# VHH binders against Ras guanine nucleotide exchange factor efc25 (efc25): the designs that were tried, part 2

Target 1, 234 residues: Ras guanine nucleotide exchange factor efc25 (efc25), of Schizosaccharomyces pombe (q9usu1r752to985)
Amino acid sequence: TPEEFASQMTLLEFDYLKQIPSREWIFRSWVSRDSRSAVRNYINFSNCFTYWIINCILEKKNTKARTAVISFFIQTAYKCLSLQNFSTLMSIVSALNSAPIYRLHAAYKLVKAEDIICLSGLREIVETKKNFSTYRALLRKAELPCVPFLGVILSDLTFIDEGNPDVLDSSPHLLSFNKRHRLADVVADVCRFQSSSYEMQSNTDLQSYILHRCRFVNQDLSYLFDKSLSLEPR

## First folded at step 13 (VHH; from F2 with G103S S104G)

Design G4
Fold by ESMFold2 at other seeds, look of step 16:
Structure G4 (fold): chain B 234 residues (1-234), chain A 121 residues (1-121)
Amino acid sequence: as target 1 above (234 residues)
Amino acid sequence: QVQLQESGGGLVQPGSSLRLSCAASGFTFSSYAMHWVRQAPGKGPEWVSSISGSGGSTNYATSVKGRFSISRDNPSKTLYLQMNSLRPEDSAVYYCARDLEYSGGSYFDYRGQGTQVTVSS
């Protein structure tokens, strides 16, 4: 069911989030692609999951079957929103917005109107316009527990004033203090998300299934687009 | 250690051209999509352009499309941004940024120190 899938994905993603030690935020361990980087492991899982959704849709040979899978993931993403799991939500919408899936007009025509309206709202959340303004507004209002989207956090950390000394200001120590203060604010915010708990019961069988399926996923977008063309030539 | 070093910025007049370069080291350059991101004083970062690891796919923000051209030379591990028909609103610090490898968008895990571009009449 979409509800159970969303709940178990939320628990999986929250476990990944909790595994990230504070040292990684300070030393930015994901930059060196260290094999011990918990941040990188989490990103890799999210990428695998995104491509797994694409593969699940494209392996269905029947248009109605593809429609059913699309509808399932739309409803899953909407449940993720209610769980404040923005990471899984972003992954699902990214998959549905990918070139191989977005072009499946015959399948989308069979999706019920309620789900199409739902998808349109979800797409607004993931839009990059105005520096993710819709997502950031939702995140500011979110109560704990919450799984934030890591991509925005990591990009924000990259553009904290690390490479911009105050060359117009004669206060170099104040600049360094300001940078450290802003870095500490981002780290404190992520620690706040990490310090809570979801109360849902774990379904180990479903979680293991998801993890196993992601290990064998094809991430070649050109191959997947060609497969999409063979299923719906227009 | 990952290193990105931008150069080629300066003070120019509107309508001028300028070419930025970014020297990369400490990672397999050809394996990563690369970006140019700019930041004007008091504003958040603005994505400008991206190029795939092979150089075969490029993308541009609407505000620069048709005026800017991104390219890369993988043997020399160098990223370029050719900026033509410069406008005062293009004034910013320009950063070379490495792609985070997160599907579905332009996200970054490293940037250089930036190079200042000032377009003033």
Scores: ipSAE 0.628, ipTM 0.842, lowest interface PAE 1.3, mean pLDDT 86
Fold by ESMFold2, look of step 13:
Structure G4 (fold): chain B 234 residues (1-234), chain A 121 residues (1-121)
Amino acid sequence: as target 1 above (234 residues)
Amino acid sequence: QVQLQESGGGLVQPGSSLRLSCAASGFTFSSYAMHWVRQAPGKGPEWVSSISGSGGSTNYATSVKGRFSISRDNPSKTLYLQMNSLRPEDSAVYYCARDLEYSGGSYFDYRGQGTQVTVSS
C-alpha cells in the first residue's frame, strides 16, 4: 500500500541519514567520488530509487497499468509529506517530472482528478525557483522527526555567501569567520534532524525488496526516453 | 585536490559580449556535468546553465536562453560560458560548479571562487 511503502521508505532514508558521521562535514567526504562516504552512499540510493520509479512505470505495457503505478507513487509522495520525509518526496516528484514520464499524456489522462490535484501541490513544494522557497518554509515549520533533502543541504554548504552585507570591511579573515559560522549553522541543523527517531515498525521484507530492486536499475535516460516513445508515440 | 578557477570577468557596457573560462583539476573532468551559477549582490545564487559530461546536452535558465552559450573542452579540462547581449541585470559573480549527481535537479558539491561580471553604463 502507498501508506506502508511511504513508512518503510522513511525508515530506510532515516537510517541513511543517521549513519552520516560528523567527520564527513569537516572533510566534505562526498566531494571525492572514489572514497567511502556515507553521504555518497545515501545519494546513490536516492538516485537508484528515482530511476527505479521510472523503470517501474515504463515496464508496464498497457496504459492503464502505467496509470496505476503513477497513481501509487503520487499517493506515496503525499504520505511522505505527512511523515515529513522530504527526501523520498523529492525523489518521487523528480521521477514523475523526468522527460520519459512527464510526456506520458495518455497515462496521465486516466489518473483520478484527486491524484492530479495532489501532484500539482507536490510539484509546488519541490519547485527550484526562488532558491527552494516553498520547501525551505515547510522545513522551518517541521517538527521532529523529519528527513530533509540532502541536495539542498549540500548545495548550501557549497554556496555559502562570501559577501555578507553586515560586513563593512571585506577582509579575508572576517569573511572566513562568517563563512565558518554559516557552515556551522547548516551542520547544526542537520545534526538536529539526526537526533530524533520515527516510531513506525520496521518491515524488513519490504525494505529488503526495495534495496534489492534499487541495485539493478537502468539509469540511462536516453534509453528510457526511447522506451517511453515506444509506449506512447509522438 | 579538486580545484575550479574562473576567469574572464570584467566591466563592460550593455550589449557587450564576454567569454568566461573555468579551469578544472583534481578530478576526472569528463565524468561530471558542469554548471554556471551566478550571484548578484544581496541575492541568492541563480543557476544559469549546465552541460553534460560528454558535452552532448546543454540547458539554460530562461533569463539567458538565446544569449548565453555553455561549452567544454574535455582534453584541456576547461568549461566556458559565452555571454552575448549583456544586460545590467546580468551583473553578478559567476561561479563554475561541479554537479552533485543527485537526480532530478541541479545541485552542487564544489565551486570556484568566482569571477565578477559588471554591466553598466
Scores: ipSAE 0.645, ipTM 0.851, lowest interface PAE 1.3, mean pLDDT 87
Fold by ESMFold2, look of step 16:
Parts: C-alpha cells; sequence; structure tokens
Structure G4 (fold): chain B 234 residues (1-234), chain A 121 residues (1-121)
C-alpha cells in the first residue's frame, strides 16, 4: 500500500541520514569523490530510487497500468509529506516531473482528479523559484522526526558566503567568525534532525526489496526518453 | 583539490555584453555538469544556467533565456557565460558551480569565489 511503502522508505532514508558522521558536514567529504562518504552513499540511493520510479512506470505496456503506477506514487508522496519525509517526496516528484514521465499525457488523463490536485500541491513544494521558499517554510515548521532534503542542505553549505564584510565593519576576522557561525548553524540543524527516531515498525522484507531493486536501475535518460516516445508517440 | 576561478566581470552600461570565464582544476571537468549561479546583495543564490558534461545539453533560467549563452571547452577545462543585453537586475556576484549529481534539480557541491557584474542603476 502507499502508506506501508511511504513508512518503510522513511525508515530507510532516516537510517541513511543517521549514518552521516558529523565530520562529513565539517570537512564536506562529498566534494572529493576519492573518499568514502556517507553523504554520497545516501545521494546514490536517492538517485537510484528516483530512476527506479521512472523505470517502474515505463515498464508497463498499457496506459491504464502506467496510470496505476503514477497514482500509487502520487499517494506515496502525499503520505511522505504527512511523515515529514521530504527526501522521498522530492525523489517521487522529481521522477514524475522528469521528461520521460511528464510527457505521458494519455496516462495522466486517466489519473483521478483528486490525485491530480494532490500532485499539483506536491509540485509547489518542490518548486525551485524563490530559492525553494515553500519547502523551506514547511521545514521551519516541521517537528521531529523529520527527514530533510539533502540537496538543499548541501547547496546551502556551498553558498554560505552570504555575509558582507562591510556589514561586519569590514573586519577579516569577524567575517571568518560569521562564516563559521553560519556553518555551525547549518550543522546544528542537521544534527537536530539526526537526533530523533520514527516509531514505525520495520518491515525488513519490503526494505530489502526496495534496496535490491534500487541497486541496479537504468539511469540513461536518453534511453528512457526514447522508451517514453515509443509508449506515447508525439 | 577542487578549484574553480571566475573572471570577466566588471561595471557596464545597460544593454552591454560581458563574457565570464571559469577555470577549473583538481577534478575530471568533462565528467561534471556545470552551472552559473548569481547572488545579488541581500538576496539568496539564484540559479542562472547549466550545461552537461559533454556540452550537448544546456538550460537557462527564464529571466536570462535568449540573452545568456553557456558554453564549455573541455580540453582547456573552462566554462563560459556570454551575457548579452545586460539589465540592472542582472547585477550580482556570478559563481561557477559544480553539479552535485543529485537527480531532479540543480544542486551544487563546490563553487568559486565569484566575479562581480554591475550594470549601472
Amino acid sequence: as target 1 above (234 residues)
Amino acid sequence: QVQLQESGGGLVQPGSSLRLSCAASGFTFSSYAMHWVRQAPGKGPEWVSSISGSGGSTNYATSVKGRFSISRDNPSKTLYLQMNSLRPEDSAVYYCARDLEYSGGSYFDYRGQGTQVTVSS
């Protein structure tokens, strides 16, 4: 069911989040692809999951079957919002917004109106205009437990140089302190999310299935788009 | 060490053109999608444009589409942004940024120190 799937994805993603040692936030271990990084492992899982959704939809040969898979993932993303699992929510909406899937108008025409309305609301959350303002507002109001979206966190760490030296009375040591202070604030926020737990019961069979399916998915977007064209011609 | 260094900014009149460059080192440049991101004083970062590792696919923010052109030269490890028909609202520090390789959007794991572009107000 969408509810069980959302719950188990939330537990899986939360485990990935909790595995990230504090030193990775400080040294930004994901920038060098030569070292083992828990952050990079989590990103790789999220990427595989996003492409797995795309493959699940495109594997269905008839339009009604594709519609059923699309509806399943819309409902799953909605449950993820209720669980404050923004990471799985982002992955699902990203898959549904991908070029191979977004263009499946015949399949989307068969999706129930209530699910289309739901999808529209979910798309607003992931909207990038105004620097993810809707997502950031939801995250600020979120209580623990919560799985934040890593992409925004990592991009924020990259652009932490928002302070102006003249605002800090043009002192180089005050600028360095302000940058370290902002960095510490971001790290403290992520540690806050890591410090809680979800109380849902683990379903190891479903979690193992998800991990296995995600490990080996086709991520060739040009191939997937060509497959989409064959299923619903221009 | 990953390094990105922007250049080519300056003070110009509205309607002018500028060409920004970004020199990359310390990573396999051709393997990464690259971005231009700009930040005006007191504002958050704004994504401007992206280009695939091969250079075969480009994307632009609506605010700059038709005026800006992103390109790259993989042998010289250099990213470019040609900015035409500049407007006062284009004034910002422009950053070269490396793609995080996170699906579903434009996210970044490294940026340069930026180059200032000022279009007279």
Scores: ipSAE 0.684, ipTM 0.865, lowest interface PAE 1.1, mean pLDDT 87
Fold by ESMFold2, fold request of step 16:
Structure G4 (fold): chain B 234 residues (1-234), chain A 121 residues (1-121)
Amino acid sequence: as target 1 above (234 residues)
Amino acid sequence: QVQLQESGGGLVQPGSSLRLSCAASGFTFSSYAMHWVRQAPGKGPEWVSSISGSGGSTNYATSVKGRFSISRDNPSKTLYLQMNSLRPEDSAVYYCARDLEYSGGSYFDYRGQGTQVTVSS
């Protein structure tokens, strides 16, 4: 079931990615929060999914049940890696590293050593060291199809907005073309990912289930941390 | 329109202190976590520090922890970075950045033009 869940999450994430019009990358439609953008809609889904994982774990009343859910998501994230779905992988690891979940030492103690080793490897991929160097290396080597992590793409676009010239000449036209050229490179990379397809068969019922369960989940981390304390006291 | 304007950079001696400011406009400043990100010539951006919208939670890169202090004044819509015990390695353009609101990390959707900090050896 981790395999089927990972496959359907990948198709769902990929559909969000493909729906982003190219003009949003150029105009950075997600910066103004007074208009809806496909990029912001995708981010909102990813945030809901991350918090849904946290809620799924914390709703379980006994330690063994929580361990089972944690193990399920570790195995799901590992399958996402093999599918080159870095977006779902990042969301799962973020949830498992969140303060309410990371502190569940009794539950983690019951997780199989194999899954703990797997989680450790997944954590290295999401590490921020050297500007996400591990993730970026994997992404450069990835074959199509692939779902890249949007957070790194959007942060990269942010630091291109005003840049140093490629040439030492400080002419205004060269500064404008440098910015435009680098933006075009990022957009071309995103379009390359958007142009492929996954071969898995869609399970519309499972996808709808995921979407409905993720909507309007509790994202109040202080509330979720308090719930975590009630389940595993200090 | 979202605007961020950094100031307070300059040329200083090693061991000196410097305070950077960032004036924000065009958005509800108190609703967003904010960041300082620095970039040395020929290098990629390096995250330095973050502060929550309320100012109640802060975080620092290991290279600056204990020396740098992030703060904000929400009424004046201003973000600050107090930099103490400056080293030549801290020389960079420092950018004020708005949080992307993507869970699980520090990601950015807007930055200012930056302010140059140079620590001469």
Scores: ipSAE 0.711, ipTM 0.879, lowest interface PAE 1.1, mean pLDDT 88
Fold by ESMFold2 at other seeds, look of step 15:
Structure G4 (fold): chain B 234 residues (1-234), chain A 121 residues (1-121)
Amino acid sequence: as target 1 above (234 residues)
Amino acid sequence: QVQLQESGGGLVQPGSSLRLSCAASGFTFSSYAMHWVRQAPGKGPEWVSSISGSGGSTNYATSVKGRFSISRDNPSKTLYLQMNSLRPEDSAVYYCARDLEYSGGSYFDYRGQGTQVTVSS
């Protein structure tokens, strides 16, 4: 069911989040591809999961079957929102917005209106306009437990400003202090999310299934787009 | 160590053109998608444009589409942004940024120091 899938994805993603040591946030260990970082491992899982969704839809041979998979993931993403699992939510919407899937108009026409309205709302959450303003507003109001989306956190760490003085009179010591203070704030927020727990019961069989299915999924977007064209010619 | 160094900014009149450059070092430049991101005073970062590692795929924000052109020269490890028909609202610090390799959007794991572009009448 979408509910059980969302719950188990949330537990799985939360385990990835909790494995990230605080030092990775400070030293940005993911910047070097030669280093094995917990952040990079989590990103790799999220990418595999996104492509797994695309493959699940495109492996269905008839339009009604593809519609059923699309509807399943819309409902899963909606449940992820209620669980405050923004990471899985972003992965699902990314897959549904991908060129191979977004263009499946015949399949989308068969999706019931309720799910289409739901998808429209989910798409607004992930929109990049105003620096992810909708997502950030939801995250600020979220209670623990919560799985935040790493992409925004990592981009924020990348764009922490050093040269914006709080007063008209700038100082080199104040500039350095401001950067360290902002970095500490981001790290504290991340540690707050890591310090909680979801109460849902683990389903080891389902989690193992997800991990197994995601590991060697086809991530060639050009190939996947050509497959999409074969399934729904324009 | 990863390094990105922007140059080519300046003070120009509306309607002018500028070409920004970004020199990359410390990583395999051709393996990474690259971005231009700008930040105006008092605002958050705004994604401007992206280019794939090979240079074969480009994307632009709606606000700059048709006026800006992103390009790269992989042998010289240099990223470019050609900015035409500049407007006062284009005034910002422009950063080159390395792609995070996270599917579904434009996210970043490293940026340069930025170069100031100021467009005033």
Scores: ipSAE 0.671, ipTM 0.863, lowest interface PAE 1.2, mean pLDDT 87

Design G4
Fold by ESMFold2 at other seeds, fold request of step 16:
Structure G4 (fold): chain B 234 residues (1-234), chain A 121 residues (1-121)
Amino acid sequence: as target 1 above (234 residues)
Amino acid sequence: QVQLQESGGGLVQPGSSLRLSCAASGFTFSSYAMHWVRQAPGKGPEWVSSISGSGGSTNYATSVKGRFSISRDNPSKTLYLQMNSLRPEDSAVYYCARDLEYSGGSYFDYRGQGTQVTVSS
């Protein structure tokens, strides 16, 4: 069910989040030559999951079957919103907005009106407009437990850590203090999210299935787009 | 070590053009999508433009479409932003940023120190 899938994805994502040592947030270990940082492992899982959704839709032979899979993931994303799992929410909407899937107009035409309205609302949350203003507003209101979206966190750290060129001297102490304070705020926020727990019961078999399916998905968008063209020409 | 160094900023009048450059080193430049991001005083970072690793795909913020053009020269490991018809609201520090490789959008794992663009009359 969408609800059980959303619950288990939330537990999986939360485990990845909790595994990230504090030093990776401070030193940005995902930029270093360490190709297997905990942050990078989490990103790799999220990317695999996104492409797994794309593959699940495109492997269905008829339009009605593809519509059913699209509807399943819309409802899963909506449940993720109620669980405050913004990471899985972003992955699902990213898959549905991808070029191979977005163009499946015949399949989308068969999606129920209430699911289309739901998807429209979810798309507004993930919009990059005004530096993710909708997402950030929701995150500020969210209570624990919560899985924040890693992409925004990492981008925020990037723009704090490599600060503007210092045109000396126009308050070098103020610039340094503000940078340190902002870094500490972001790190404190992510540590706060890591310190809580979800109450759902783990389904190890379902989680293992998801992890196994994700590691072997095709992530070649050109190939996937060509497959999309063969299923819905033009 | 990853290095990005922006140049080409300056003080110009409205309607002028500028070309920004970003010299990259310490990583396989052609393997990464690259971005321009700008930040005006007192504001958060604003994504401006993206270009794929090969240079075959570009994308622009609505506010700059038709006025700005992103390009890259992979042999010289250089990213460019051609800015035409500059407006006072384009005034910002412009950063060259490397793509995080997170699907579904433009996210960043490294940026340069930036170059100041000021448009005033």
Scores: ipSAE 0.687, ipTM 0.868, lowest interface PAE 1.1, mean pLDDT 87
Fold by ESMFold2 at other seeds, look of step 13:
Structure G4 (fold): chain B 234 residues (1-234), chain A 121 residues (1-121)
Amino acid sequence: as target 1 above (234 residues)
Amino acid sequence: QVQLQESGGGLVQPGSSLRLSCAASGFTFSSYAMHWVRQAPGKGPEWVSSISGSGGSTNYATSVKGRFSISRDNPSKTLYLQMNSLRPEDSAVYYCARDLEYSGGSYFDYRGQGTQVTVSS
């Protein structure tokens, strides 16, 4: 069910989040391509999951079957919103907005009106307009437990240098005092999310199924787009 | 160590052109999508444009489509932004940013120090 799937994805995502040690936020371990980073591992899982959704939809040979999978993931994303799992929510909407899936107009035409309205609201949350203002507003109001979206956190850490009131060293490669405080604020907020717990029961079979299915998923977007064209021609 | 260094900013009149460049080092430049992101005083960062690792795919914010052109030269490890028909609202610090490799959007794991572009009003 969408509810069970959303619950188990939330537990998986939260486990990835909790495993990120504080040193990675401080040293930004994900920037080096050669480092073994918990942040990079989590990103890789999220990428695999996003492409797994795309593959699940495109594997269905008839339009009604594709519609059913799309509807399932819309409902799953809505439940993720209720659980304050913004990471899975973003992954699902990213998959549904991807070029291979977004163009499936025949399949979307068969989606129930309730689910289309729901999807429209979910799309507003993930929109990048005004620096993710809708997402940020929801995150500020969110109570614990919560799984924040990592992409915004990491981009914020990248752009933390909004002002230059003081610098401790004239070298451009050293952090200023203002950067240190703002970095600490972002890290403290992430640690706040890491400090809580979800109280749902684990379904180890479903979690293992998800992890196994994601491991070798096709991520070739040009191949997936060509498959989309064969299923719903221009 | 990953390094990005922007240059080519300046003070120009409305309608003028500028070409920004970004020198990259410390990573395999051709393996990464790259971005331009700008930030005006008192505003948050605004994504401007992206280009794939090979240079074969480009994207632009609607506010700059038709006026700005992103390009890259992988042998020289350099990213470019050609800015034409500049407007006062284009005034900002322009940053070169490396793609985070996170599907579904434009997210960043590194940026340069930026270069100031000022279009006189």
Scores: ipSAE 0.679, ipTM 0.864, lowest interface PAE 1.2, mean pLDDT 87
Fold by ESMFold2, fold request of step 16:
Structure G4 (fold): chain B 234 residues (1-234), chain A 121 residues (1-121)
Amino acid sequence: as target 1 above (234 residues)
Amino acid sequence: QVQLQESGGGLVQPGSSLRLSCAASGFTFSSYAMHWVRQAPGKGPEWVSSISGSGGSTNYATSVKGRFSISRDNPSKTLYLQMNSLRPEDSAVYYCARDLEYSGGSYFDYRGQGTQVTVSS
């Protein structure tokens, strides 16, 4: 069911989040792609999951079957919102907004109006206008437990960082102090989310199924778009 | 060590053109999508443009579409932004940013120090 799937995805994502050592937030270990990082492992899982959704939809040869899968994931994303799992929510909306899926107009035409309205609301949460203002407002109000979306966190840390300065700054101590304060604020927020727990019971069979299915999915958008064209021609 | 160095900014009049460059080192440049992001005083970062690792796919923010052109030269490990018909609202620090490789959007894991672009009459 969408509810059980959302619950187990939330437990999986939260476990990935909790496994990130605090030193990775401080040193930004994910920047060096030749080193192992818990942050990178979590991102890789999220990417695999997003593409798994795309593959699940495109593997259905019948339009009504594709509609059923789309509706299932809309409902799953809505439950993720109620669980304050913004990471899975973002992954699902990303898959549904991807070129291979977004163009499936015949399948979307069969989706119930209630689910289309729901999807429209979910899309507003992920929109980038005003620097993700809708998402940030929801996150600010969120009570624990919560799974935040890493993409925004990591991008925020990047634009606080001064990069690779090449010249002397006239006030390097003031810039360093303000930078460290802003970095500490972001890291403190992340640590706050890591400090709680969800109450749902683990379904290890379903979690193992998800992890196994995600490991080897096709992530070639060009290939997936061609498959989409064969299923719903222009 | 990952390094990104932007150059080519300056003070210009409205309607002028500028070409920004970003020299990359310390990573396999051709394996990464790259972005230009700008930040005006008192505002948050604003995504401007993206280009795939191969250079075959490009995207632009609505505010710059038709005026700006992103390109890359993988042998020289250099990213470019050609900025035409510049407007005062284009004034910002422009950053070269490396893609985080997180699906579903443009997210960043490294940026340079930026280059200032000021468009004033």
Scores: ipSAE 0.684, ipTM 0.867, lowest interface PAE 1.1, mean pLDDT 87
Fold by ESMFold2 at other seeds, fold request of step 16:
Parts: structure tokens; C-alpha cells; sequence
Structure G4 (fold): chain B 234 residues (1-234), chain A 121 residues (1-121)
């Protein structure tokens, strides 16, 4: 069910989040691609999951079957919102907004009106305008436990980065203190999210299924778009 | 040892053009989507434009579309931003940023030191 899937994805994503050592936030271990980091492992999983959704939809040979998968993931994303799992929510909306999927108008036409309205609301949350203002407002109000979206966190840290001084900086000591304070605030907030627990019961079989399916997913967007064209021609 | 170095900024009059450059090193440049992000005094970072690793796909913020053009030269590991019809509201520090490789949007894992663009009469 969408509810059980959302719960198990939340536990999986939370485990990835908790495994990130504090030193990775401080030293930005994900910037170097020569070494493996817990942050990169988590990003890789999230990317695989996003593409897995795209593949699940495009593997269905008839429009009604594709509609059922789209509806399943809309309902899953809605449950993720109630669990405050913004990471899975973002991955699902990203998949549904991808070029191969967004263009499937025949399949979307068969989606129930209630689910389309729900999807529209979820899309507003992930809007990039005003620096993700809707998402940030929801995150600010969120209770623990919560899985924040890593992409915004890492981008915020990048623009605080002490190793790359602002061009207009004529007072390095004062600006260095301000950057350190902002960095500490972001890291403290992430550590706060890492410090709690979800109470849901693990379903190890379902979690293993998800992890296995994600490992070998096709991520070639050109191939996936061509497949989309063959299923619903222009 | 990722490095990004922006250049080409300056003080110009409204309506002028500028071409920004960003020299990249320490990573396989052609494998990464690249971005321009600007930051005006007292404001947060504002995404300006993105280009795919191959250069085949570009995207722009509404505020700059039609006036700015992003491009790249993969052999020389250089990213460009052609800025035409500059306005005072385009005044900012412009940063070259590397894509985080997180699907579904424009996210960043490294930026350069920036280059100042000032548009004033």
C-alpha cells in the first residue's frame, strides 16, 4: 500500500541520514569524488529511487496500468508529507515532473481528480521560486522526527563555504565569524534532525526489495524519453 | 581539489553587455552540469542559469531569459555567461557553481570566489 511504502521509505531514508558523520558536514566530504562519503551514498540512493519510479511507470505497456502507478506514487508522496519525509516526497515529485513522465498526458487524464489536486499541492511545496520558500516554511514548522531534503542543505552549505571568501569582503575577520556562525547553525539544525527516531516497525523484506530494485535501474534520460515517446506518441 | 575561478565582471552602464567566464579544474568538467548563481548585497543566492554537461540543454531564470545566454567549451573547461541589456537590478556578485548531481533540480556542491557586476548610470 502507499502508506506502508511511504513508511518503509521513510525508515530507509532516515537510516541514511543518521549514518552521516558530523565531520562530513564540517569538511564537506561530498565535494571530492575521489573518495566515498555517506552523503554521496545517500544522494546516489535518492537518485536511483527517483529513476526507479520513472522506470516503474514506463515499464507498463498500457495507459491504465501507467495511471495506476502514477496514482500509487502520488498517494505515497502525500503520506510522506504527513510523515515529514521531505526527501522521498521530493524524489517522487521530481520523477513525476521529469520529461519522460510529465508528457504522459493520456495516463494523467485517467488519474482521479482528487489525486491530481493532491499532486498540484505537492508541486507547490517543491517549487524552486523564492529559494524554496514553501519547503523552508514547512521545514521550519516541522516536529521531530523529520527527514529534510538534502539538496537544499548542501546548497546552503556551499554558499556559506569559508574556503571561498566573498569578493566584496574587506573585513575578513568579521565575515569569517559570520560565516562560521551560519555554518554552525545549519550543521546544528541537521544534527537535530539526526537525533530523533521514527516509531514505525521495519519491514526488512520490503526495504531489501526497494534497495535491490534501485541498484540496477536505467538512468539514461534520453533512452527513457524515447521509451516515453513510443508509449504515447506526440 | 576542485577549483572554479570567475572573471569578466566590471562596472558598466545600463543597456551594456558583459561576458563572464569561469575556469574549471580538478574534476571532469564535461561530466557536470554547471550553473550561474548571483548574490546581491543583503539578499540570498539567486539561481540565474544552468547548462548540461554536454551543453545541449540550457535553462534560465525568468528575470534574465532572453537577455542572458549560458554556454560552455568542454575542451578548455570554461563556462560562460553572456549578459546583454544589463539593468541595475542585475548588479551582484556572480558565482560559477558545480552541480551537486542530485536529480530533479539545480543544487550545488562547489562555487568559485565570484566576480562583481555593477550596473550603474
Amino acid sequence: as target 1 above (234 residues)
Amino acid sequence: QVQLQESGGGLVQPGSSLRLSCAASGFTFSSYAMHWVRQAPGKGPEWVSSISGSGGSTNYATSVKGRFSISRDNPSKTLYLQMNSLRPEDSAVYYCARDLEYSGGSYFDYRGQGTQVTVSS
Scores: ipSAE 0.684, ipTM 0.867, lowest interface PAE 1.1, mean pLDDT 88
Fold by ESMFold2, fold request of step 16:
Structure G4 (fold): chain B 234 residues (1-234), chain A 121 residues (1-121)
Amino acid sequence: as target 1 above (234 residues)
Amino acid sequence: QVQLQESGGGLVQPGSSLRLSCAASGFTFSSYAMHWVRQAPGKGPEWVSSISGSGGSTNYATSVKGRFSISRDNPSKTLYLQMNSLRPEDSAVYYCARDLEYSGGSYFDYRGQGTQVTVSS
């Protein structure tokens, strides 16, 4: 069921988020190749999950089966929105927007109109225009618990921390103060998300299944695109 | 130790050309997609262009498409941005940024100090 899948993905994602020590946000541990980072481990899981969705769709041999998988993930992403799990939402939409999947017009033609309308709304949330303005507006309104999307957080930290000028920047020491203030605001927000909990009951079997299935998925987009062409040549 | 150093900015007239360079060190340059991101005063970062690790795939923001060209030279660990037909709205600090390796978009985990490009009379 999309609802239960979304709930268990939310619990999995939240566990990854909570495991990130505060020192990683402060020192940006994900930049260095020398250290193993909890942030990097979480990103790697999210990437594996995104490609697992792509592989799940492409492994189905007939169009109706692919349509059913696409519909399942649309409904899962919609439930993730209601759970304020923006990380899984972004992963699903990224998979559905990927070149191998986006081009599956025959499969998409069979998706129910209500699910297509739902997908259009989800795509608007994750859209990059105006610096992710729709996503940021939803995040500002979100109450706890919430799983924010790391990609935006980490990119924000990158452009705040290293030399981003302030509009008041006539003084080097005031620049450092304002930069540290902006950095602290982003870090405080993420720590706030880490300090709550979801109340859904854990299903250890389903969580283990998800983790096992994501391991060693093919992430070669060229290979996956070629497979997509063989399934729908047009 | 990851390092990115931009150069080649300056003050130019509208319609002029500039070429930006970014010297990379401390990581396997050819393994990462790279980006140019610009930021005008009081505005958020604006993605400009991306290039794949091999150099075989490029992408551009609508505002610069047809005028800017991204390239890389992996042996010398250098990223380039050729900017032609410059307009006043192209004025910004231009940053070289390394890809975060997060699926589904252009996200960044490191940038250089930037190089100022100013287009005015």
Scores: ipSAE 0.680, ipTM 0.865, lowest interface PAE 1.1, mean pLDDT 87

